# Ledger of designs, part 10: VH-VL binders against Small ribosomal subunit protein uS3 (rps3)

Target 1, 230 residues: Small ribosomal subunit protein uS3 (rps3), of Nanoarchaeum equitans (q74mz4)
Amino acid sequence: MASKVIRKFIQNAKLTVFSQEFIRLYLRGANVSKVIIRQTPIVNRVIIYSARPKMISEERKAHLAKLLELKFGLEKPVIEVLPIENPNLDAHVIAERLAMGIERNIRAYRRLAQRYLETIMNAGAIGAEIVIAGRLSGQRGKTWRFKAGNLRKTGTIGQFELDRAFNIAYLKPGVAGIHVTILKPDAEIPDIIEFKSPEEISIEEIEKIDKEIAEKMKKYLETYLLAKQM
Below, E stands for the ipSAE of ESMFold2; O stands for the ipSAE of OpenDDE; V2 stands for 0.75 times the mean of E and O plus 0.25 times the DockQ between their complexes.

## First folded at step 2 (VH-VL)

Design t11 (framework fv_tezepelumab)
Fold by ESMFold2-Fast, scan of step 2:
Structure t11 (fold): chain C 230 residues (1-230), chain A 124 residues (1-124), chain B 108 residues (1-108)
Amino acid sequence: as target 1 above (230 residues)
Amino acid sequence: QMQLVESGGGVVQPGRSLRLSCAASGFTFSSYGMHWVRQAPGKGLEWVAVIWHDGSNKHYADSVKGRFTITRDNSKNTLNLQMNSLRAEDTAVYYCARDYYDSSGYLSEAFDIWGQGTMVTVSS
Amino acid sequence: SYVLTQPPSVSVAPGQTARITCGGNNIGSKNVHWYQQKPGQAPVLVVYYDSDRPSWIPERFSGSNSGNTATLTISRGEAGDEADYYCQVWDSSSDQVVFGGGTKLTVL
């Protein structure tokens, strides 16, 4: 039953996911959450939701548009940056803030995790969980769980939405994977946001365009796979 | 064989000081956070203090803050508890315990390995 | 300061299931660990992170944690299970470990 049309659709879906992850890596520090690519016959609109819109300068937008056109074949990309309604309820924002915070001071990981849980709950979440997993030293990986509120209220349809995100902290002795789960009230029909694993990316092709981005992408994929096996 | 052995307990008069030690063997001591937990005769468990794997961070129970000091010497695989201004209420068996997952700055707050305990009696 | 409440004693008949509760305000948001202590011995970790079990602990030991109550469940109770059981959490607001008061389990 698989046809060339279906195969083309799958390929386009993969490129969309890769484009979204590439954008998050390129704009690391701007607390990018949702990335929507709207393809039209005239333009391809790239809508980026950010907790720090001011960090995404016009020059950075122009460079990103060029990279998306050259690598992912997006015709006439138009970058639009929108603020996030509540950054403290956004799993991607929290995951990036926590990862970068731990990178600045690894000894503060417990304090940071608990403070972010408090921040999430004070913003109106029903429940939240932060998992930090790392293979920093020794023979086996280590994992720590921090949780707040109630993540077990899954039977009440229309009352909540589950948001999940993954990020990586680059540490002196190694790397750590950070998983954030937030259960938040939803005004409309609840959406289950599934954790999506990136598929294989052609790093060699990206390196022809930008060596620094390619190097970061390599490290992202390597550490993501390492964290996944813990 | 993983083992923790406490020493330094004894009978001491109120207001005096006592130093407890805990010798670790059979695991990489420098990779784990360590705790002191006490238990008064016939009573329940009471947490006393924690020290991170490299000695960089410490926390104490409110009942001992300002009087007790937790330290470690990773080169000798030893954990210490310096107890000053002892009170009758400090009478207890003192256990040292290993944090389950501590490695490179992480703590799990569960205790998987415990020593046999050393008795401290504060009386006049 | 955070407080954990356990019943002082629980009795179970041989072969039956014992349930030991640990009450705490919103304890379902915390990680709960359980210890077994026999007379004259050091405590032994039997359940950690709500429901995980060390490899040396029998499968009949299990745990759960939700809302305001965490529970240690011991199925097919044996005479060798007689001991004091303690629940424990880390209170992030005070940076302190908190133990429950302990529950004496008797198998009669």
Scores: ipSAE 0.005, ipTM 0.430, lowest interface PAE 15.3, mean pLDDT 79

Design t12 (framework fv_tezepelumab)
Fold by ESMFold2-Fast, scan of step 2:
Structure t12 (fold): chain C 230 residues (1-230), chain A 120 residues (1-120), chain B 108 residues (1-108)
Amino acid sequence: as target 1 above (230 residues)
Amino acid sequence: QMQLVESGGGVVQPGRSLRLSCAASGFTFSNYGMHWVRQAPGKGLEWVAVIWYDGSKKHYADSVKGRFTITRDNSKNTLNLQMNSLRAEDTAVYYCARELGIAVDYFDIWGQGTMVTVSS
Amino acid sequence: SYVLTQPPSVSVAPGQTARITCGGNNIGSKSVHWYQQKPGQAPVLVVYDDSDRPSWIPERFSGSNSGNTATLTISRGEAGDEADYYCQVWDSSIDHVVFGGGTKLTVL
């Protein structure tokens, strides 16, 4: 019995993570970062932090709620959208902006990454790194790293935190992975154990849960990218 | 096959102007940011200026800001440096260099350099 | 502005390993690139992004970067390696390129 309870907790945790990544993909362009799903006996509150709250209309919230209920089994979802306090220090926001920027002008990948590093550091980060992995500008697949400041923990414990995000740039020759790491000051107590990178959930992982939704989202993104070419 | 060739160097008096050009061949010039780097006789490398691939952004070293202007013509595959109000301290070999730095601005292709002498 | 410090000169015996250092405040958080310049010639890129090497540069050239020091390592030194070596970073805060002062490598 205990083993069944434990397995259910793990399965529920995975569904929550997958739902959060689905929400970021569905609302691509709204610069969604933190997504909190709080389950109560009455409703399931879905709190979405966005750098562009106005891009998430009431109609889009209603549609998202239906998708979460039908595809992920989330009972009575209530979508709440809140602004991000400092979007320039948010790894998810920077990763999405960079990915979409590269999709609009692949030749600008280096200048965009360096510009965002400057934006992050000017916003008060202790250190930052942007990694682009894939095929850009006709070259064989490579990994490029952009660094600024110090990503190693220094100073008094509890005065910094590490924020990480992954996003994908959809390009004609394929895709490029965008990884953003930001070390920023924070009054909260950091994790005292040795750092281990969490595994990022890809579109392929979401596809394994619901291939139909993943395929529809891919078509939506392709349509959006085509429209942005104009 | 990929190459950069500078021209326009020479001897010039203080306070005068000089225009350097850099002709690019063997690669798609419009896809790359371009830089000017100089080296005074017997001294080290000193960065001068950068221009983005599309000409939209430019940055200059403090020592030349307000006096030098970097430009490019993507239709002709050329990079230019207009040098005004020249000083003795501007005496150097001037190199144009192609930026191939996704992680940072680094230079994979350099021209042979052109000598600028500002004599008093 | 950001400053990179190199020793003015380094000597190595033929066949031995030369190490050229590049000091900078928290340079380990930056990407460091290295150039070789022989008398009367343009600089040549030998190492980029701390430790990567262009395909036309021999494998005996390598690099590292951590803390406050980046290092260019030249294994099995040869007379043909005699040159000035420059380290370089990008200062993202002001959009400027910064070069070290250069190191003259003498083989034996």
Scores: ipSAE 0.005, ipTM 0.417, lowest interface PAE 14.0, mean pLDDT 78

Design t13 (framework fv_tezepelumab)
Fold by ESMFold2-Fast, scan of step 2:
Structure t13 (fold): chain C 230 residues (1-230), chain A 120 residues (1-120), chain B 108 residues (1-108)
Amino acid sequence: as target 1 above (230 residues)
Amino acid sequence: QMQLVESGGGVVQPGRSLRLSCAASGFTFSSHGMHWVRQAPGKGLEWVAVISYDGSDKHYADSVKGRFTITRDNSKNTLNLQMNSLRAEDTAVYYCATDFGYSSEWFDIWGQGTMVTVSS
Amino acid sequence: SYVLTQPPSVSVAPGQTARITCGGNNIGSKSVHWYQQKPGQAPVLVVYDNSDRPSWIPERFSGSNSGNTATLTISRGEAGDEADYYCQVWDSSSDLYVFGGGTKLTVL
């Protein structure tokens, strides 16, 4: 019995992470950052923070709600979209903008990384790092690291917040992983729900949902693991 | 037509300095990393230095580190190599070369080279 | 630092296939690039990223890379192919660009 309770808990935790990553993939282009799922006796409220809320139409929200119910078993999901106050300090937003920028011009990856690094610092970050890993410009896997400011500052907890995100650039020769780390001043609002690493999602579980989304999730996980090894 | 033209070579005594220049035309210079590669008479190619597309990142071969300085001026489409404390072993034809785009592991476009002779 | 080893010379008869090797420890995990240099001229890129070719380079030029050896293959050798050939890699551990010692190709 105890083992069954523990298994259900683990499955629910993984499905929450999986549904959050699915939402970011489904709404790619809307610069989705934080996704919160609040359970109430009546509905499951899915709150999506986006830098481009207008890209998430009522039709897309309705379709997403149906997908979440069918693929993840969320009962009576209601999609709510909220804006992000400072998208230039949000690691998920920067990672998606970088990924899509590289997809439009693969040879601009160094310039784009440096430009976004400066954008982050100009927005008030204490430190930032952008790591790009993959096969770019005919290379057989290479890691580029760009950093500014101080990411090693250790001080009184609650005076600084560390934000991390991972995204994938889908390129004709393959994929490139993008990892963004931002250290920013702010402890005003604590995070109630944290995002978990894609590494915590098993490949076997990915295959059990929609094939197209499963394939994208597999590429996401594979690229993330490859980038971590580099 | 993409082109690189080196200049500034000549004969110099050991311990002196020389400044090489490379003029770029026919492509967006500011989008390419730039390299210096040298070749001693009758010998093979040896990589010397690299500078990133925006000038923020520079790397040097151990044989020239601390003596050579690579710089660029994107407004003038020029690459420079300041060579100090020259030694006989620095005698070579010096080529400037581009990355393929903003970052690559190979040399796409090469100049014709300029000869540096350090006598001793 | 990382070292690339090439044979000093290779000879090929006209119309036959020339193979120039580039040896390096675990070179198959790297991308290898090849340059042709004729006497008194600057090097010219002939093969990059192991097997890709600039559009102006004839299809007779090809490359491969596996294990500890990369190979430049020039099929249907011509007198105009006589030159020195250099292999090159970027070594990620040192962040240095490394050239092989060069191979003189003779067509006769």
Scores: ipSAE 0.000, ipTM 0.409, lowest interface PAE 15.6, mean pLDDT 79

Design t14 (framework fv_tezepelumab)
Fold by ESMFold2-Fast, scan of step 2:
Structure t14 (fold): chain C 230 residues (1-230), chain A 124 residues (1-124), chain B 108 residues (1-108)
Amino acid sequence: as target 1 above (230 residues)
Amino acid sequence: QMQLVESGGGVVQPGRSLRLSCAASGFIFSSYGMHWVRQAPGKGLEWVAVISYDGGNKHYADSVKGRFTITRDNSKNTLNLQMNSLRAEDTAVYYCARGEFYDYVWGSDAFDIWGQGTMVTVSS
Amino acid sequence: SYVLTQPPSVSVAPGQTARITCGGNNIGGKSVHWYQQKPGQAPVLVVYDDSDRPSWIPERFSGSNSGNTATLTISRGEAGDEADYYCQVWDSNSDHVVFGGGTKLTVL
C-alpha cells in the first residue's frame, strides 16, 4: 500500500512479529505461542503463553529480559509466563511438538502428523491442516499434506479463529518445514496490523541484532517458501 | 533401529587419562543434544556432562569440571569424553544418552535413548 | 546444590498400586522425568515432563508433580516392574542435571 500511515503501522507490526518469533526461538522446547508486550511509561511487561511454563525458570526470565533490553532496546522488561488454556488447539504448540517429534524419529513423521491432526480435532477444532515440506526419508524435497474437518468458513462474521504456525525440524540433510493451520470456534478477530506469515519478517534487520538468530530465521523462511508449492 | 554404543573403558591408575567414545546409529545424530551419565558400583545415577546438537554449548558436573572434556563429531556420529587426572571416585559405568539440549533453551529434556555402558575402573 | 530425595525402597503386592515419591524444594516448578533400571541393564525412560508417557511404556505408568513432591505411580503391579527407579530434573541455577538417589521397587 502507498499510504505512509499504513506503512508505519506495518513496520511496527513486523517488529512485533519478530520479537514474538525471537522469544519462541529462544525458548524452544517450552511450547511458547502468544506473546504480548504491554508498554507503559515505567515498565514493559512481556507476557508469554507457554504449554510448558515450568521450562521457563526465574533464571531464564532474567536472561531473556536482559536480551530483550540489549537486542531490542526494550526498557525495563518484566517477563510473566502464563499457561495455555488448550495447547491442543494452539498452532504454535502443535508445530513445535511435531518438529521436535520428527527430530527424535524422522521415520515417524507421517504417524506423528496424523496423531496430532486427530489430537487437534478431538480438542474441538472445526478443521485442521498439517503440511510437512523438505527432504524426509532421504529423498528429494517433497510436500506432505494432512487434513481433517472443514477449513472453510461459511458466510458468517466473528465466531471463528484461524490459527497458523510454522516451525522447523532440524535434520542431517537440512531442514523440514512444518506448517500448521487450525480453524477453531473460540472467536478472536485478527488484528489488521498483525502478521501471520514468516515471509513478512525482515532477515536483514534481524542480522543487525543477532547473526545466529538471523541465520535460523533465514532457514525458517527458506523452508516456509519450500512448503508453499501450491 | 536407534542405538548408542560406548567404548574405551578399562582399568587405569589414578592420575592417568582415558578417552570414551559413543557411536550413534539409526537417528539423525546432529539434531540432538547428548549427555554422559555415570553409575558407581552399587550406587545411583550421576550426571557428568552435556553437549548441544552443534557442539556450541557444554556443561559439566562440578566433580569433573576442569578434568573432563565432552566433544562430538557430527560427521562420524560420535560423542566423546576425554577424562584427565582420573581419581578413584571416577570408577563407574559410563553411559551416553540422548537428551534434547538447545543453545538458547536453558535446560535438557528427558533421556530417551541410552547406551549399554562401558566400565571405567580407577585403581592402583 | 539442588537435591532430590527418594525413599530407598518400596514394596507392592501383585495387582496393587505402587507410588514412588521424589522430594525437592519447589519441584512442582520443574519438569520431572522418571527412569527404570533393571540389574545389569541401562536405564529406560518411563515418564517424562511430569506426566507424559513414551508410546512404548504401558498406561499403568503415570506421574504427577506439585509443590515439593513428584510421584511415579505404577498401577496393577507386575513382577516385571521390579527395578530401581530414578527421578531427574534440570536445575537452572547450576545448569546441571540432578538425579534422585533411586528407589528399589519389590513386587512381593
Scores: ipSAE 0.000, ipTM 0.421, lowest interface PAE 15.7, mean pLDDT 79

## First folded at step 3 (VH-VL; framework fv_tezepelumab)

Design t06a (from t06 with light chain S29D; at its last look DockQ between E and O 0.29; V2 from the best seeds 0.00; counts 0 for: pae E 14.7 > 2)
Fold by ESMFold2, look of step 6:
Structure t06a (fold): chain C 230 residues (1-230), chain A 122 residues (1-122), chain B 108 residues (1-108)
Amino acid sequence: as target 1 above (230 residues)
Amino acid sequence: QMQLVESGGGVVQPGRSLRLSCAASGFTFSSYGMHWVRQAPGKGLEWVAVIWFDGSNKHYADSVKGRFTITRDNSKNTLNLQMNSLRAEDTAVYYCARGPLYDILTGYFDIWGQGTMVTVSS
Amino acid sequence: SYVLTQPPSVSVAPGQTARITCGGNNIGDESVHWYQQKPGQAPVLVVYDDSDRPSWIPERFSGSNSGNTATLTISRGEAGDEADYYCQVWDSGSDHVVFGGGTKLTVL
């Protein structure tokens, strides 16, 4: 009984991820960012954030609702479409735009990547990275990396602080994968719950993770120690 | 028209210091990584240093590390190279060069200045 | 320290194809860029990312990069192509930009 409940939980989580990806594919071109599926006893809400919400007509919502119920067993889905705050800071939007731009003109891949990096940074990002992998130039597949700002990928912090997205450009020689990573302003700092007191914090270990966080922690520790002396 | 103009070159004695400047115009200077590249008379190109578009990171060739300091002022569209403890082997034409937009990892230089000559001799 | 090796000189008859090589360990894993420098002038980018051209560079300039060798190819060589040519990469191991030693192209 317990094993069946755990198995059903894993199956539902996997189905949720596939439903989200299916929605992005079905609505390709509408610049879908987040898809949130909230299940309640009465209704299953599907909240779709898009940079082009007018591209998702009531007719398309109705058709999508039918597909979600039939293919994924999401009973009584109610689809809501909301605008996103900053399309130029959204990794999913940028990845889709870049993928479709490369599909229209494969020779522009470097210029498009640089243009979108500029767009991201002008929108206020702390840092960004665009990685394109495939046969875009020359005879063999290559990986091209474009970086801007202060963007350090570390284990736990990198995964928490970053808006990441993947998309595919469908080209005559094959496919090209596109990864977009954006570190947005005011990114949350992970809770370092293992510290018993401020005195146990190692600034050097934090500097390995992120220099900005380390500077904030130095100021915090200095303030704490001075207050403790008074 | 996009342009880079170097200045500050001259003849100096070994052990002295010299400051090079590079004025940028016609493009958004603060969006590009900037480099110094030098060329000794009759010799090939030698990379000297890079500074990221926002000034956050710098890298130097081993031959100049500890003696040269690259800086930029994005409000004035200027790139600088402070050259201390100059040696005879630092004699070269010094170019400022624009790196790729926001990307330093695969760097190419699409805009070059005309260069300024630095001669280190007694 | 990553090293790029170029022949010191290459000669080509007018109208013929010149090939300038740039050797390096696993250079096919790097993005290779090429510059033309005429006497008394600053370098000019002619090929970047192995095989791409700036819009003002004619199609007769082309590039390739695989294995341990990158090659700049100049078809229908002209007197105006006489210059020094440099290859360049970014060496990820040292975080340094590296230039080849340069190749003087002569059109006889």
Scores: ipSAE 0.005, ipTM 0.466, lowest interface PAE 14.7, mean pLDDT 79
Fold by OpenDDE, look of step 3:
Structure t06a (fold): chain C 230 residues (1-230), chain A 122 residues (1-122), chain B 108 residues (1-108)
Amino acid sequence: as target 1 above (230 residues)
Amino acid sequence: QMQLVESGGGVVQPGRSLRLSCAASGFTFSSYGMHWVRQAPGKGLEWVAVIWFDGSNKHYADSVKGRFTITRDNSKNTLNLQMNSLRAEDTAVYYCARGPLYDILTGYFDIWGQGTMVTVSS
Amino acid sequence: SYVLTQPPSVSVAPGQTARITCGGNNIGDESVHWYQQKPGQAPVLVVYDDSDRPSWIPERFSGSNSGNTATLTISRGEAGDEADYYCQVWDSGSDHVVFGGGTKLTVL
């Protein structure tokens, strides 16, 4: 039973990651913040949070549902679109807006980045960072980094949930990657991961999921036991 | 309303030290990288130093490296330049200048002070 | 070290177009900024990021950057445009700001 649950979890995880990115791409311009896929025995639900929910018409929903079924095997998904409360504090929304802004005016990348950082900070963020990497000017790719507030990448940040997003601006000379990181004012402390003792880990269950990881765990366990005897 | 005001300039002998200060007003000082730029009499502009918006990084021109120190106090909206082991060639008008908003790789200077004159002579 | 080269002087008749060049190795790959400095005054940013202009700078001022040459163009030159002009870049290779030698623009 545990094995079936794990398999389902892994399958769901894979489906979730790829389908979420697909949905964001398909609904580009709708400022999609978050996508939740819930698979139940009764119905497959796709919940899409958007800063522009009106841009996602019933027709688009229907088409998206068909695509999800075809590409990812999500059977007869029901698509729900919900608004978001603070678009200016949402890394995905900002990343998309910035990407699209740069597409409209490639020369305005600096101004736009500055403006959006200001927007994020004015919305109450503790800190924010925008990184733009690509061929925006000249013949070679460059990286620009903008930072506001207090965004510590080491030490204390591990204690806070950072909102991170990536988007791509499609430009005539090429593409530019846009990374947005926001430390929200109400950032939650990440869950404390409790590590199980190696002795408590079922290697058999791991083998059912990933043989390579299982082998690594076996070696680790052996080492652990040897050390314990010393 | 945005303004930079330099102070601390004067006449000093070679080998002496001088501390320049720049007072910022009318903008969020802590959001901008700051620079010192100098201009010898009748000469062109020469970049001296930069400090990141949060003070986390500094860079200096080779001509002043090891002798000059750039610092900032964001709580007081002040930029400083400690100049040690002054030489005759350090004689110049020293400007403080504001870099781009939030740009940690710096770029252009959109606000300048009026400058303070430093004369190093025997 | 990265070097920017400007002509020492440029002359233009009133109403004519002045062009000031800034040369650098692959300068087209860099963001070039331009400053105007009048005697006894601090420099003023007139063009940034190759071709962008502050809102308080007249449209007569424009910039371009390609290959090994950046150019500041001042259309319909006026007596008030007489000044020294400097190009500037941030050299990411050395983490240094680099200025050109400056160009004296005379409007005759």
Scores: ipSAE 0.354, ipTM 0.714, lowest interface PAE 1.6, mean pLDDT 88
ESMFold2, look of step 3: ipSAE 0.000; ipTM 0.433
ESMFold2 (binder alone), look of step 3: mean pLDDT 93; pTM 0.954
ESMFold2 (binder alone), look of step 6: mean pLDDT 93; pTM 0.953
OpenDDE, look of step 6: ipSAE 0.155; ipTM 0.678

